# Designs tried in a protein design chat: VH-VL binders against Glutamine--fructose-6-phosphate aminotransferase [isomerizing] (glmS). Part 5

Target 1, 141 residues: Glutamine--fructose-6-phosphate aminotransferase [isomerizing] (glmS), of Sulfurisphaera tokodaii (f9vpa4r286to426)
Amino acid sequence: VIEEIKNAERVIVIGAGTSYHAGLYFSIELNRLGINSLPVIASEYYNVRSKKGDLVFAISQSGETIDVLQGIRMMRNSGAKIISLTNVIESAIARESDYKIYMRAGPEIGVAATKTFTTQLASILFILSVLKKENLKKMEK

## First folded at step 1 (VH-VL)

Design on1 (framework fv_ontamalimab)
Fold by ESMFold2-Fast, scan of step 1:
Structure on1 (fold): chain C 141 residues (1-141), chain A 124 residues (1-124), chain B 112 residues (1-112)
Amino acid sequence: as target 1 above (141 residues)
Amino acid sequence: QVQLVQSGAEVKKPGASVKVSCKASGYTFTSYGINWVRQAPGQGLEWMGWISAYNGNTNYAQKVQGRVTMTADTSTSTAYMDLRSLRSDDTAVYYCARDLGYDFWSGYSYFDYWGQGTTVTVSS
Amino acid sequence: DIVMTQTPLSLSVTPGQPASISCKSSQSLLHSDGKTYLYWYLQKPGQPPQLLIYEVSNRFSGVPDRFSGSGSGTDFTLKISRVEAEDVGIYYCMQSIQLPLTFGQGTKVEIK
């Protein structure tokens, strides 16, 4: 998964509601690492043109969000590779993704919406930590 | 496994109505649309219309507009096509097919999985 | 309505030989989004149609690699590199760029 993110010509991060905000953070941090990234609110997927070389990072708690599902289908059919970050094994979004990341369980300490954002953010922070560690390793050599 | 299972054959008199069902399983029903296509004996395929299981929006072919109604029942994952004022030229096999399209802009859709078909015979 | 015209209307092929089916549309199927909304379906005797090729040249899941689609604008071709007995049926092209969705009249493929 990490190599796919590093080697993508562009990483399109798509999500809805709180998933979009987690994705926006991820996209901003990817750009800071020199990885070209575009955050997309799922309801506006139709405004995005994708192609071979693009990587789509789709965030959906349920793995069933219709706008996210429609977006990844459109982009996959245009040649993009799909990575999903979901909480439900073999959900529609997960099934239609080339790579699947399932959200990490965190302690239950807040309301449902807050917990959803926290677990999405924890997963994103983990991915970012690996990317940053590799970046530092290359610089130190 | 994705399946669309249709109701059984119907024989109707001219002027009657027919309601064909299409029960979906193996996927999230509300994430896809359903197209209806018919085929008269020995003839080609004719598109009848489309329904979104997500929001209930429909689009009907002009030839059947005014005498067709498509509905979707999310509680049973079943789509229906109700065709009224039947004529002899409505005799056909009627298929439902899952919409794997991108119809947000306008009727851009195509079908991946099809039901087995329902034979409707209209004769005196 | 967009008119889809297939040629030939029937083909009789010796097993192992190639087959080619043409589909022409009355107007361009290229959308401003860069995609071409042309699809190929196969209807085997007594069965519902099945998707073979989507968006001109992409093989649907499970479709053998002997099937290939090509073309652009208004002229499209479906090729079978080596026809097998199981490929018997009626082949249809379809456009979905404009409502109503329309199909070609079909090409019947038979084994000699």
Scores: ipSAE 0.000, ipTM 0.485, lowest interface PAE 19.0, mean pLDDT 81

Design on10 (framework fv_ontamalimab)
Fold by ESMFold2-Fast, scan of step 1:
Structure on10 (fold): chain C 141 residues (1-141), chain A 124 residues (1-124), chain B 112 residues (1-112)
Amino acid sequence: as target 1 above (141 residues)
Amino acid sequence: QVQLVQSGAEVKKPGASVKVSCKASGYTFTSYGINWVRQAPGQGLEWMGWISAYNGNTNYAQKVQGRVTMTADTSTSTAYMDLRSLRSDDTAVYYCARDTMVFGDLYSGYFDYWGQGTTVTVSS
Amino acid sequence: DIVMTQTPLSLSVTPGQPASISCKSSQSLLHSDGKTYLYWYLQKPGQPPQLLIYEVSNRFSGVPDRFSGSGSGTDFTLKISRVEAEDVGIYYCMQSIHLPYTFGQGTKVEIK
């Protein structure tokens, strides 16, 4: 998954609602690491022009969000590879993805934070930590 | 004959919760989804969300997300919509409707058969 | 959200005469699979909505052939060739190409 993210010409991060906001954070951090990234609100997937070399990172708590599912299908048909981050094993979005990452759902940490957003951020932070370690190894050589 | 039969009318105070049931018959419950649609007095139709009877996956409209929970009991072929923290603007007739799509298999569906509706009145 | 706009909001029809209802979407309802995700529902007084037309032009089971749907992209029409007393109610168009699913505001059809 890490190598796919590092080698992508562009990482399109697609999600709806709270998943979009988690994806927006991820996209910003990817750009800070020198990885070209575009956050996409799922309901506007039809505005995205994807191609071979693109990697789609799809975030959906249920794995069944129809706009996310249609977005990944459209972009896969244009040659993009798909990574999904979902909470439901073998959900529609997970089944349609080339790579699958499943969220670790724990108890809610704060009364104001949504469980979905907190869990997605934890997963994203973990991925970012691995990417940052990979960058450090590359810089050491 | 496909039928969706809903629970009876409810009168609630602001801040309360309501749980509406939708009992399905005449088809394989787990092959279809259930949509929930509401209609305020004299107003149009508003989609609230969807649940898959196959795997229990849900998708909620943003306006009610955080206050609604949709569930399905396959042993009784009954779908439920639980709406919390009721406000006066939640006063509406709530309908369940069968979705022709099973999410993940088709792009999208439509609502073919509808329940008779459940009137929920929120008043102080 | 996709906005669905119906015109007229109400119409009174002499029995046996035709009626026409327009529905416009704020963006195309045509999917890359070649299907258009537009539907028509009728809500008779005191009843739940019932499906009339699916995917622009297909009549649902039991729907009389006097009902027909047409259109493409963002502009759709529901026609009733000869309005009967049982056709009284509020007609809604709906899109299901994007979440949330959205309905037009409704068109009330009455007999003169």
Scores: ipSAE 0.000, ipTM 0.482, lowest interface PAE 17.4, mean pLDDT 82

Design on2 (framework fv_ontamalimab)
Fold by ESMFold2-Fast, scan of step 1:
Structure on2 (fold): chain C 141 residues (1-141), chain A 125 residues (1-125), chain B 112 residues (1-112)
Amino acid sequence: as target 1 above (141 residues)
Amino acid sequence: QVQLVQSGAEVKKPGASVKVSCKASGYTFTSYGINWVRQAPGQGLEWMGWISVYSGNTNYAQKVQGRVTMTADTSTSTAYMDLRSLRSDDTAVYYCAREGPLYYGSGSYLPFDYWGQGTTVTVSS
Amino acid sequence: DIVMTQTPLSLSVTPGQPASISCKSSQSLLYSDGKTYLYWYLQKPGQPPQLLIYEVSNRFSGVPDRFSGSGSGTDFTLKISRVEAEDVGIYYCMQSIQLPYTFGQGTKVEIK
């Protein structure tokens, strides 16, 4: 899925509540890496014009968040590819995504390991670390 | 060809500190975390803590909380465990072991998938 | 902390005969992602532990098919269909569903 992120014309990051805030951070960091990115609060999905060449990165703990699901359906209809970051295998959002990434809190978080935001942020930081290495490799001759 | 190579055996007096190293090769160091696990002579395995190599975030077992520090140097692909105020019951073989990748996508998230050879730490007067 | 309990603590097996090790957890290891965070490790004499089985029933790379894992919730089993001399060592189950990660006491497998 790193290849899809690198090659997208624009990465739309959609989420609700705490997932939106994790997505906002991701979007800001993608732009700093030279990847055009737009953060979208899920409840406002209908205000976003998407097209072929766009990649949607959908963040939802349950994989069942209605506004996220409606958003990805609308954007898929416009030709965008969908990557999901969820906790639940075969959830509605995961099933309707072209690529799926499953969250896990891991040992770094302690009691906060049950906190969705911390788990999502850890996953995002990992993705960013891979993208940063790809950028370094690209700049080195 | 994943390999974790640890520093050599240490003999320490009570009250001293020990710093064990774990040099990684054969994979992208920052894509995985490192666990530290110890084993006292003739005893089972005891988890000591974990470090996210990328973020530097750590989580330590309650029993060693306040006496342990785990760090990683990404430029040398080396993780470290520093244990202070050593007691005789800290005598053990200390292992580092890999965990991850930090996301799995279509793969599996694996704790302790590859282990270092172990570092024997003996604490005696 | 989740407590992991293994039975038996030791067993002696004639080469070619089967062996079975039980592992029970004090709470369910099933996570919301549909996976069960139960793992089996083998520590051969004088060596570090090595991963045998991940997520209850999946063999790790290079692990012979005579090893199999099964179970769900809180009750898990590791089976060796035909014990070989190289299988001697101490077997540990481990849970990674929550911190701290915890191991069973270990089961020593020896050749009779």
Scores: ipSAE 0.006, ipTM 0.560, lowest interface PAE 11.9, mean pLDDT 83

Design on3 (framework fv_ontamalimab)
Fold by ESMFold2-Fast, scan of step 1:
Structure on3 (fold): chain C 141 residues (1-141), chain A 123 residues (1-123), chain B 112 residues (1-112)
Amino acid sequence: as target 1 above (141 residues)
Amino acid sequence: QVQLVQSGAEVKKPGASVKVSCKASGYTFTNYGINWVRQAPGQGLEWMGWISAYNGNTNYAQKVQGRVTMTADTSTSTAYMDLRSLRSDDTAVYYCARVFGSYTELPYGMDVWGQGTTVTVSS
Amino acid sequence: DIVMTQTPLSLSVTPGQPASISCKSSQSLLHSDGKTYLYWYLQKPGQPPQLLIYEVSNRFSGVPDRFSGSGSGTDFTLKISRVEAEDVGIYYCMQGIYLPWTFGQGTKVEIK
């Protein structure tokens, strides 16, 4: 999945609500690593023209967010590859994705919504850490 | 048995807002979504947006994005379409229409339509 | 947005004769689930639209056998084998694959 992100002509990060904000952070950090990235609020997916060479990174806790699902369908039909970050195995978004990353949720004591954002951000930070480590290896050569 | 009944005709001035209601009966309201479609006099059909009665998720057509709000009241089985900053070219018959399929399905087509609400915007 | 184009815009038909309406989409309506999300609606004078055909060729409940839909990809046809007086109205095709849903401009069917 890391190679797909590194080799994409453009990474479109799509999400709704708190998932969009996690995605916005991810997109900003990808651009800082030299990876062209566009954050997209899911309800506005129709404003985005995707094509072959694009990679869509879709964030949805439930894997059933209607605007995210419609967005990835439109973008996939335009030739883009789809990576999903969800918490539900075999959800609609996961099933329609080329690559699947599942969030890991631990035992809950607190508010579920706050925990959901934290686990999305933790997953994104892990992906970014791998990408940054790869960049450092290249610079040392 | 299944029917959607809309509120009565409205006459508004430019810049005003209009709120059209759509009351569902004969089925489980929360199992379906509601589409809103308008038709200007002598013209074709234009989709405005969709709302899920199950979870309140919405999607709006770009032409009305920022001016429209769709809501659903599950206690009264009623959907609403609120359109703001009205212009003369918003003059149309506004229809609500049930999503073809259940709340767990993606919005497909439309199977049951309301009778329509005429909204006239004139100065 | 997907653009839907209908031809002809108007048809005058002798009762009992066939009618055919074409609908073309600017991109494929075939989904990865194997279904094609193309619909046909009829709007009779003074009434809301009513669903005739869903997913290209399936007649909706109560729709007479004289109505049939066909096509694939971007090219679709609605046929009425024997036009009756009750079939007068404006026919619309619609794509339901991607938001926003878009309609053809409509085809008016009249009796001679």
Scores: ipSAE 0.000, ipTM 0.488, lowest interface PAE 18.6, mean pLDDT 81

Design on4 (framework fv_ontamalimab)
Fold by ESMFold2-Fast, scan of step 1:
Structure on4 (fold): chain C 141 residues (1-141), chain A 127 residues (1-127), chain B 112 residues (1-112)
Amino acid sequence: as target 1 above (141 residues)
Amino acid sequence: QVQLVQSGAEVKKPGASVKVSCKASGYTFTSYGINWVRQAPGQGLEWMGWISAYNGNTNYAQKVQGRVTMTADTSTSTAYMDLRSLRSDDTAVYYCARGLSEEELYRIFTSGYMDVWGQGTTVTVSS
Amino acid sequence: DIVMTQTPLSLSVTPGQPASISCKSSQSLLHSDGKTYLYWYLQKPGQPPQLLIYEVSNRFSGVPDRFSGSGSGTDFTLKISRVEAEDVGIYYCMQSIQLPLTFGQGTKVEIK
């Protein structure tokens, strides 16, 4: 999943409500790392033109958010690859994603949720930490 | 004080449907999820699914997927479980139970355990 | 599905004597957040289940101190230091780290 993010021509981060705000943070940090990223409110998915070379990072706690699901379907049909960050194994969004990240580090999903935003941020911070370590390793030789 | 009060006992024929209600009081209904758990006569507890009272999101157990619908009416603080195509092995006491949750901006999710339970609704499926 | 296995399935206890119930999970219930998602419930005759212990060892509000939970990973124990008449019922362990939520088969505790 890290290689896909590093190699994308553009990372479209799509989410609704609280998931959108977690995604907005992720998109800002990706741009700071030199990765071209566009945050998208899920309800506005139809305004996005995607193409081959794009990577969609879809954030949905339930994995069933209809606007997110419709957005990833539209963008996949345009040639984009899909990564999902969800809390539910085999949810609609997870099933239709090329790569799947689940928010739980134990058995992959559970209803054992604290704060959705905190859990999403923790997952995003982990991904960002790996991306930043890769950059540092290159500079360290 | 916090309470969940369920509808009364039901007797149904095979193939019928049943709708059990669970009325919440004493807390902010939309801040918690509602779990549904059933217990066949002399058997253990079986989780059927969960619904968020905040946004209506649901998760159903595989065994009842396609036959169950869970809903929540925030105006009456009442959750419902509708089970269709009833079979003899659906004979059970059905419980609703509050799932602990944390508030999140725009969203609310359960902590994954149940602290307050309804009194149960006996559903008997017989010919 | 995570399978929860309880032993014994039944216990007959003299009042004032201790009782111990074991619960084993088919997978670790420890989450990366440091919490272990294991719970104990008591179902008294004719009543709904009531929460006794949450996250392995924490007594729920109003639960007497004679109840204690312990364990880690996949092995858990519920202990009653001195069984009282009102403790009669069926005890269930439950996991909530993975959907579906699953319960042990139950342990019936009776007075001799």
Scores: ipSAE 0.000, ipTM 0.490, lowest interface PAE 14.7, mean pLDDT 81

Design on5 (framework fv_ontamalimab)
Fold by ESMFold2-Fast, scan of step 1:
Structure on5 (fold): chain C 141 residues (1-141), chain A 127 residues (1-127), chain B 112 residues (1-112)
Amino acid sequence: as target 1 above (141 residues)
Amino acid sequence: QVQLVQSGAEVKKPGASVKVSCKASGYTFTSYGINWVRQAPGQGLEWMGWISAYNGNTNYAQKVQGRVTMTADTSTSTAYMDLRSLRSDDTAVYYCARTYEVTIYGSGTYHVGFDYWGQGTTVTVSS
Amino acid sequence: DIVMTQTPLSLSVTPGQPASISCKSSQSLLHSDGKTYLYWYLQKPGQPPQLLIYEVSNRFSGVPDRFSGSGSGTDFTLKISRVEAEDVGIYYCMQSIQLPYTFGQGTKVEIK
C-alpha cells in the first residue's frame, strides 16, 4: 500500500463528514511529502475527473457510505486504483477496493499525553509515519 | 486515564474452567484489540491470543487452541478469557493488554505493541 | 515460531552506570511496510509489564530519555545510559510480525 501511494500520479482522498476532515489532513501531509493529493468531499464526487495513474484513498467508517461508494465506482471505471480505509471487513466499499486497510485505533504515539485519537486519524498517522521514514531515506541519497 | 481492571484471583481444581474479565475505561473500547498474556510463577511471558473489540475476531496460541474462548462485551466494555479443562501447568498470572492492529489485505494482521496492561489475575490450579 | 533470545539473562549494575541488553530474533522482523515489529517491556516486581520502546527505537509516552533502542533485521539492543533504582526489574523484547507473538526469556536488572 505504501508503494501504491508513493508511485501514484495523484492521490484523491474521498470522504464524507468527519471522514472528509481526516482525509483533508492526510492530503495536506501528502502534499508536504511531495505527493500530489486532492481532498474530495464525497457528495461532490461527480465533479472529479480521474484517470489511469490516479489512486483513490476512500475513508468510510461504515464501509457503506453511499456517496463514497458511488465515487469509488466512478473513479475505478475511469482507470484509478482504489484503497479503502473502513471499520467493516467485507463491507461494500472494502469489497470494491483494490487494497484494503481496516481501521483500528492506535496508542498515543509521539503526541501530547492528553490527546485522544479517532480510529481514522490513528490509521492515517501510521501510514504517514511510514511514508516519512521512506522520504528521509531518499533525501540521504 | 486509560485503565484495564481485571477480576480477582481464582483457585480451581484440575478439569475445571476459569473465566477472567478485563474491564476497559478511558478510551473507545471498540477501537482497540485485547491480548491475553500469561506468566507462570518465576517464568517469562507467554502470549495466549487476542480478540478484536470491534468485530469479535479472535486468534489463539496453538498450545491453548480448543480449550480457550475469548469474547468482548461492547455494552460493558469488558473482555473475557474462558479457559477450560484446567491443568496444573495453567497456574499463572493472566494479563490483558490493549493493542492496535493493522490489517494489510494479503499480508496479515500486525500489532503495534501492547501499550496498557491490566493488573493481572492469579489463577491457581491445585487439587 | 520466531524465537527471541536475550543476553545477558541477569545483570547487576552500580547506580549511575550504563546497562545494555541484547535481543536476537530467529527471523527478520522487518515488514514490507518498512516497519520493524520489535518492542521492549519492563516488568517491575509485583507489577504488570509496561511498554518502554516500540518499533525498535521509539520511546513510549513518559519513558525517560536514558532509555534507547537500536538495531535492525535480527539484532536489537536496549541501552540505559544511567541506571536508576526505579529501573530494577525484568526486561523483555517481543516480536509481533508473525503469529504467535513471542517474547524473549527476559533479562533481570538489579542494583549492586
Scores: ipSAE 0.000, ipTM 0.520, lowest interface PAE 14.2, mean pLDDT 80

Design on6 (framework fv_ontamalimab)
Fold by ESMFold2-Fast, scan of step 1:
Structure on6 (fold): chain C 141 residues (1-141), chain A 125 residues (1-125), chain B 112 residues (1-112)
Amino acid sequence: as target 1 above (141 residues)
Amino acid sequence: QVQLVQSGAEVKKPGASVKVSCKASGYTFTSYGINWVRQAPGQGLEWMGWISAYNGNTNYAQKVQGRVTMTADTSTSTAYMDLRSLRSDDTAVYYCARDYGSEDFLRGYYGMDVWGQGTTVTVSS
Amino acid sequence: DIVMTQTPLSLSVTPGQPASISCKSSQSLLHSDGKTYLYWYLQKPGQPPQLLIYEVSNRFSGVPDRFSGSGSGTDFTLKISRVEAEDVGIYYCMQSIQLPLTFGQGTKVEIK
């Protein structure tokens, strides 16, 4: 998964609601690491011109968000690879993704919306931590 | 194919209760909230309330607060609206409708994308 | 409660001609997240409402491109570039910025 992110010509991060905000943070941090990244509000997927070499990072708690699903289908048809970050194993978005990451959120603690954002952010922070370690290794000469 | 299928028409006397069901299919039931909206004959749309299929949290319109209970049964992917102490002005078509973009589980910030066919409830003496 | 006011209340249109419906809210529908929570629905005779436009200007999946939404703050417009027979029904705007969710009174669109 990490290799796919590192080797992408551009990482398109697509999500809706709190997933979009988590994705926006991810996209900003990717750009800080020198990885070209574009955050996309799922409902505006049709404004994005994707191509071979692009990687789509799709964030959807349910894995069923219709605009995210339509977005990944459109971008996949244009040659992009798809990574999903979802909470539901074998959801529609996960099933249509080339690579899958699951958040493993439980419903017992905290407000649902706050909890979803927190688990998405935790997953993103873990991915970023691995990318930052790889970046540090590249700087060693 | 995403759809919501509601129970059949009901005729009730004033003071009775009615329980309308809304069976979901074609999507992950627990990922979306369900709204209940009613429409009196020849009138516009009136929002009654909302339930999260994720955690069962509800929010009811003030006008029906105290007379309505909304529930969700995750084992059957079915939402219910129970309206008590029926009055003639409760005569309406009752719709269930799925939150659009409800993966956030936030209350009051959703449209509705998929609607049930409606359940006619007639309250008459 | 936020009051939603639609004009006109009824509209008779010759097939192929354009139609325009106005919706005004009693307060701004712009959220601090930068989104405006205004929706348009069509209720065809004998059917439940169907979503046409979400968040002011986004067409819902499967909605023909002859439908477009625009506006900001408290003033919104739904336009149909060329009305067809299947567009007959009652159009409602709705806000979801505050509970309770509230609808406009509806605009009936008929074919001449």
Scores: ipSAE 0.000, ipTM 0.515, lowest interface PAE 12.9, mean pLDDT 82

Design on7 (framework fv_ontamalimab)
Fold by ESMFold2-Fast, scan of step 1:
Structure on7 (fold): chain C 141 residues (1-141), chain A 121 residues (1-121), chain B 112 residues (1-112)
Amino acid sequence: as target 1 above (141 residues)
Amino acid sequence: QVQLVQSGAEVKKPGASVKVSCKASGYTFTSYGINWVRQAPGQGLEWMGWISVYSGNTNYAQKVQGRVTMTADTSTSTAYMDLRSLRSDDTAVYYCARDWGLYSGEAFDIWGQGTTVTVSS
Amino acid sequence: DIVMTQTPLSLSVTPGQPASISCKSSQSLLYSDGKTYLYWYLQKPGQPPQLLIYEVSNRFSGVPDRFSGSGSGTDFTLKISRVEAEDVGIYYCMQGIYLPYTFGQGTKVEIK
């Protein structure tokens, strides 16, 4: 999954509600690492023009968010690769993704909505930590 | 099919420990947390605590904090609740329940059959 | 901790008649995500609890449409349009917004 993110011409991060905000953070940090990234509110997917070379990173806790699902279908039809971050195995979004990441952190802080954001953020922070390590390794070589 | 199957009934003396198991099947064990809930005879439901099967992180009810340990063995898809320094008021049926779907709306959607723990003097 | 209070504590119903159970929380169960974290469970005699309703009004898979949930904020109701023999048991509401998760004291539904 890391190599796909590093090698993408552009990483489109799509999500709804709190998933969008987690995705916005991810997109900002990707740009800071020199990876071209565009955050997209799922309900506005139809405004996005995607192509071969694009990688879509779809965030949906249920894996069934209709706007996210429609967005990834449209972008895949335009040639993009799809990575999903969900917490439900065999969900529609997971099934239609090229690569799948499942959120596995539990309800650490006790608030349901905050737990969702925290779980998504934990997964994103882990991905970012790996990307940062790869960048440091690249500089050393 | 998704199931949680618990270990059998236990009779213990005050001061002893009990370890109840909860074996999961029909789903990816590491994708969901496990809750433990008890019910004293003729009483209501009391939440005991929760474990993230993936991370091993736990959160325990204040009443049992310091006496309870929740663990999970991913190789056997089994969660455990170990309750120490048993008292008569620990006599209850202990249930495990899946935390699956908490983020999507469903919570405690699958329950184990229950394990009766009797603390006799 | 959030306190969940159910009324009545017991209810005897003639078969085919409706039943209504109230659940009140000590603070709002509505979160900033727009969702209300209120759940209903049924415990039939000698069985573990089973999920009936999630997020106030959504019936869990396989739950008959004679069961309905409603409410907002701190005041919630579970209704059974016509009670059948298989509906006998103890009903519990639960809040899932904050740890520790807390249950109402239960409402026993019996057939006359």
Scores: ipSAE 0.000, ipTM 0.503, lowest interface PAE 15.8, mean pLDDT 81

Design on8 (framework fv_ontamalimab)
Fold by ESMFold2-Fast, scan of step 1:
Structure on8 (fold): chain C 141 residues (1-141), chain A 124 residues (1-124), chain B 112 residues (1-112)
Amino acid sequence: as target 1 above (141 residues)
Amino acid sequence: QVQLVQSGAEVKKPGASVKVSCKASGYTFTSYGINWVRQAPGQGLEWMGWISAYNGNTNYAQKVQGRVTMTADTSTSTAYMDLRSLRSDDTAVYYCARSGYSYGFLTPDAFDIWGQGTTVTVSS
Amino acid sequence: DIVMTQTPLSLSVTPGQPASISCKSSQSLLHSDGKTYLYWYLQKPGQPPQLLIYEVSNRFSGVPDRFSGSGSGTDFTLKISRVEAEDVGIYYCMQSIQLPWTFGQGTKVEIK
């Protein structure tokens, strides 16, 4: 998965609601690492023109978000590869993705708190940490 | 291929210590925790403790508290369990098992990948 | 400590017939986050345990759909719709809601 992100001509990060905001952060950080990235709010997927060489990073806690699912189908039809970040194994979004990353919760920071955004952000921060370490190792060598 | 490979069988005398290793491959070592679980001959499974490969944070079961030390070496992607003051009832197969993203804290999660086990025999 | 009790301790199954294993916890395994932290493992003869079911009813990757988990609170069930020779071994339930993590005593499944 890391190699797919590093080698993509463009990484389209698609999500809805809190997932979109997590994706926006991810996209900004990818651009800072020299990886061309475009954040897309899922409800506006129809405005995106994707092509072969593009990689779609789809974020959906449930793996069933309709606009995200429709977006990845349209972009895949245009030749893009799909990576999903979901919390539900064998969800529709996961099943239709070329690569799957399942969200794993970060540290427990409150038993009563809604953890959707925190879980997504923790997963994204982990992916970014691996990418940053890879860049740092490459610079050292 | 994701796997955990453990060190070979050990035979120890009562009062000695044993250090079992668990080498990880096929995944980012620092993204997961490692659990240690033992199984006495013909008995069930007993959880001994957990270590974060991210920052070395540990949680030990009360029964082995004070006799066990768990460590992780990120340069070799290897976790270790050191059990001291061995007794005959420490005779068991010791397993390491991976649990989900911890980021330095013990979290509820399934043990999805297990090592092959290390037999430790404490002779009297 | 949370005590996990499995029944039966052993069962012999004719190939192709169903099998059912019960696991009862001394306290509810429902977390305030809405998840129930109960897992099922299979230990085949001479092998380490392998994950079958996580969070009560979710099959782990590669686990055949003849395995299903159900339950809530303190009562949980693992079902095998058609037992095959490769399903022989000892089945364990586990909880990870309270330290220490604890396992049931195990249920030995054999072919008649």
Scores: ipSAE 0.000, ipTM 0.492, lowest interface PAE 18.7, mean pLDDT 83

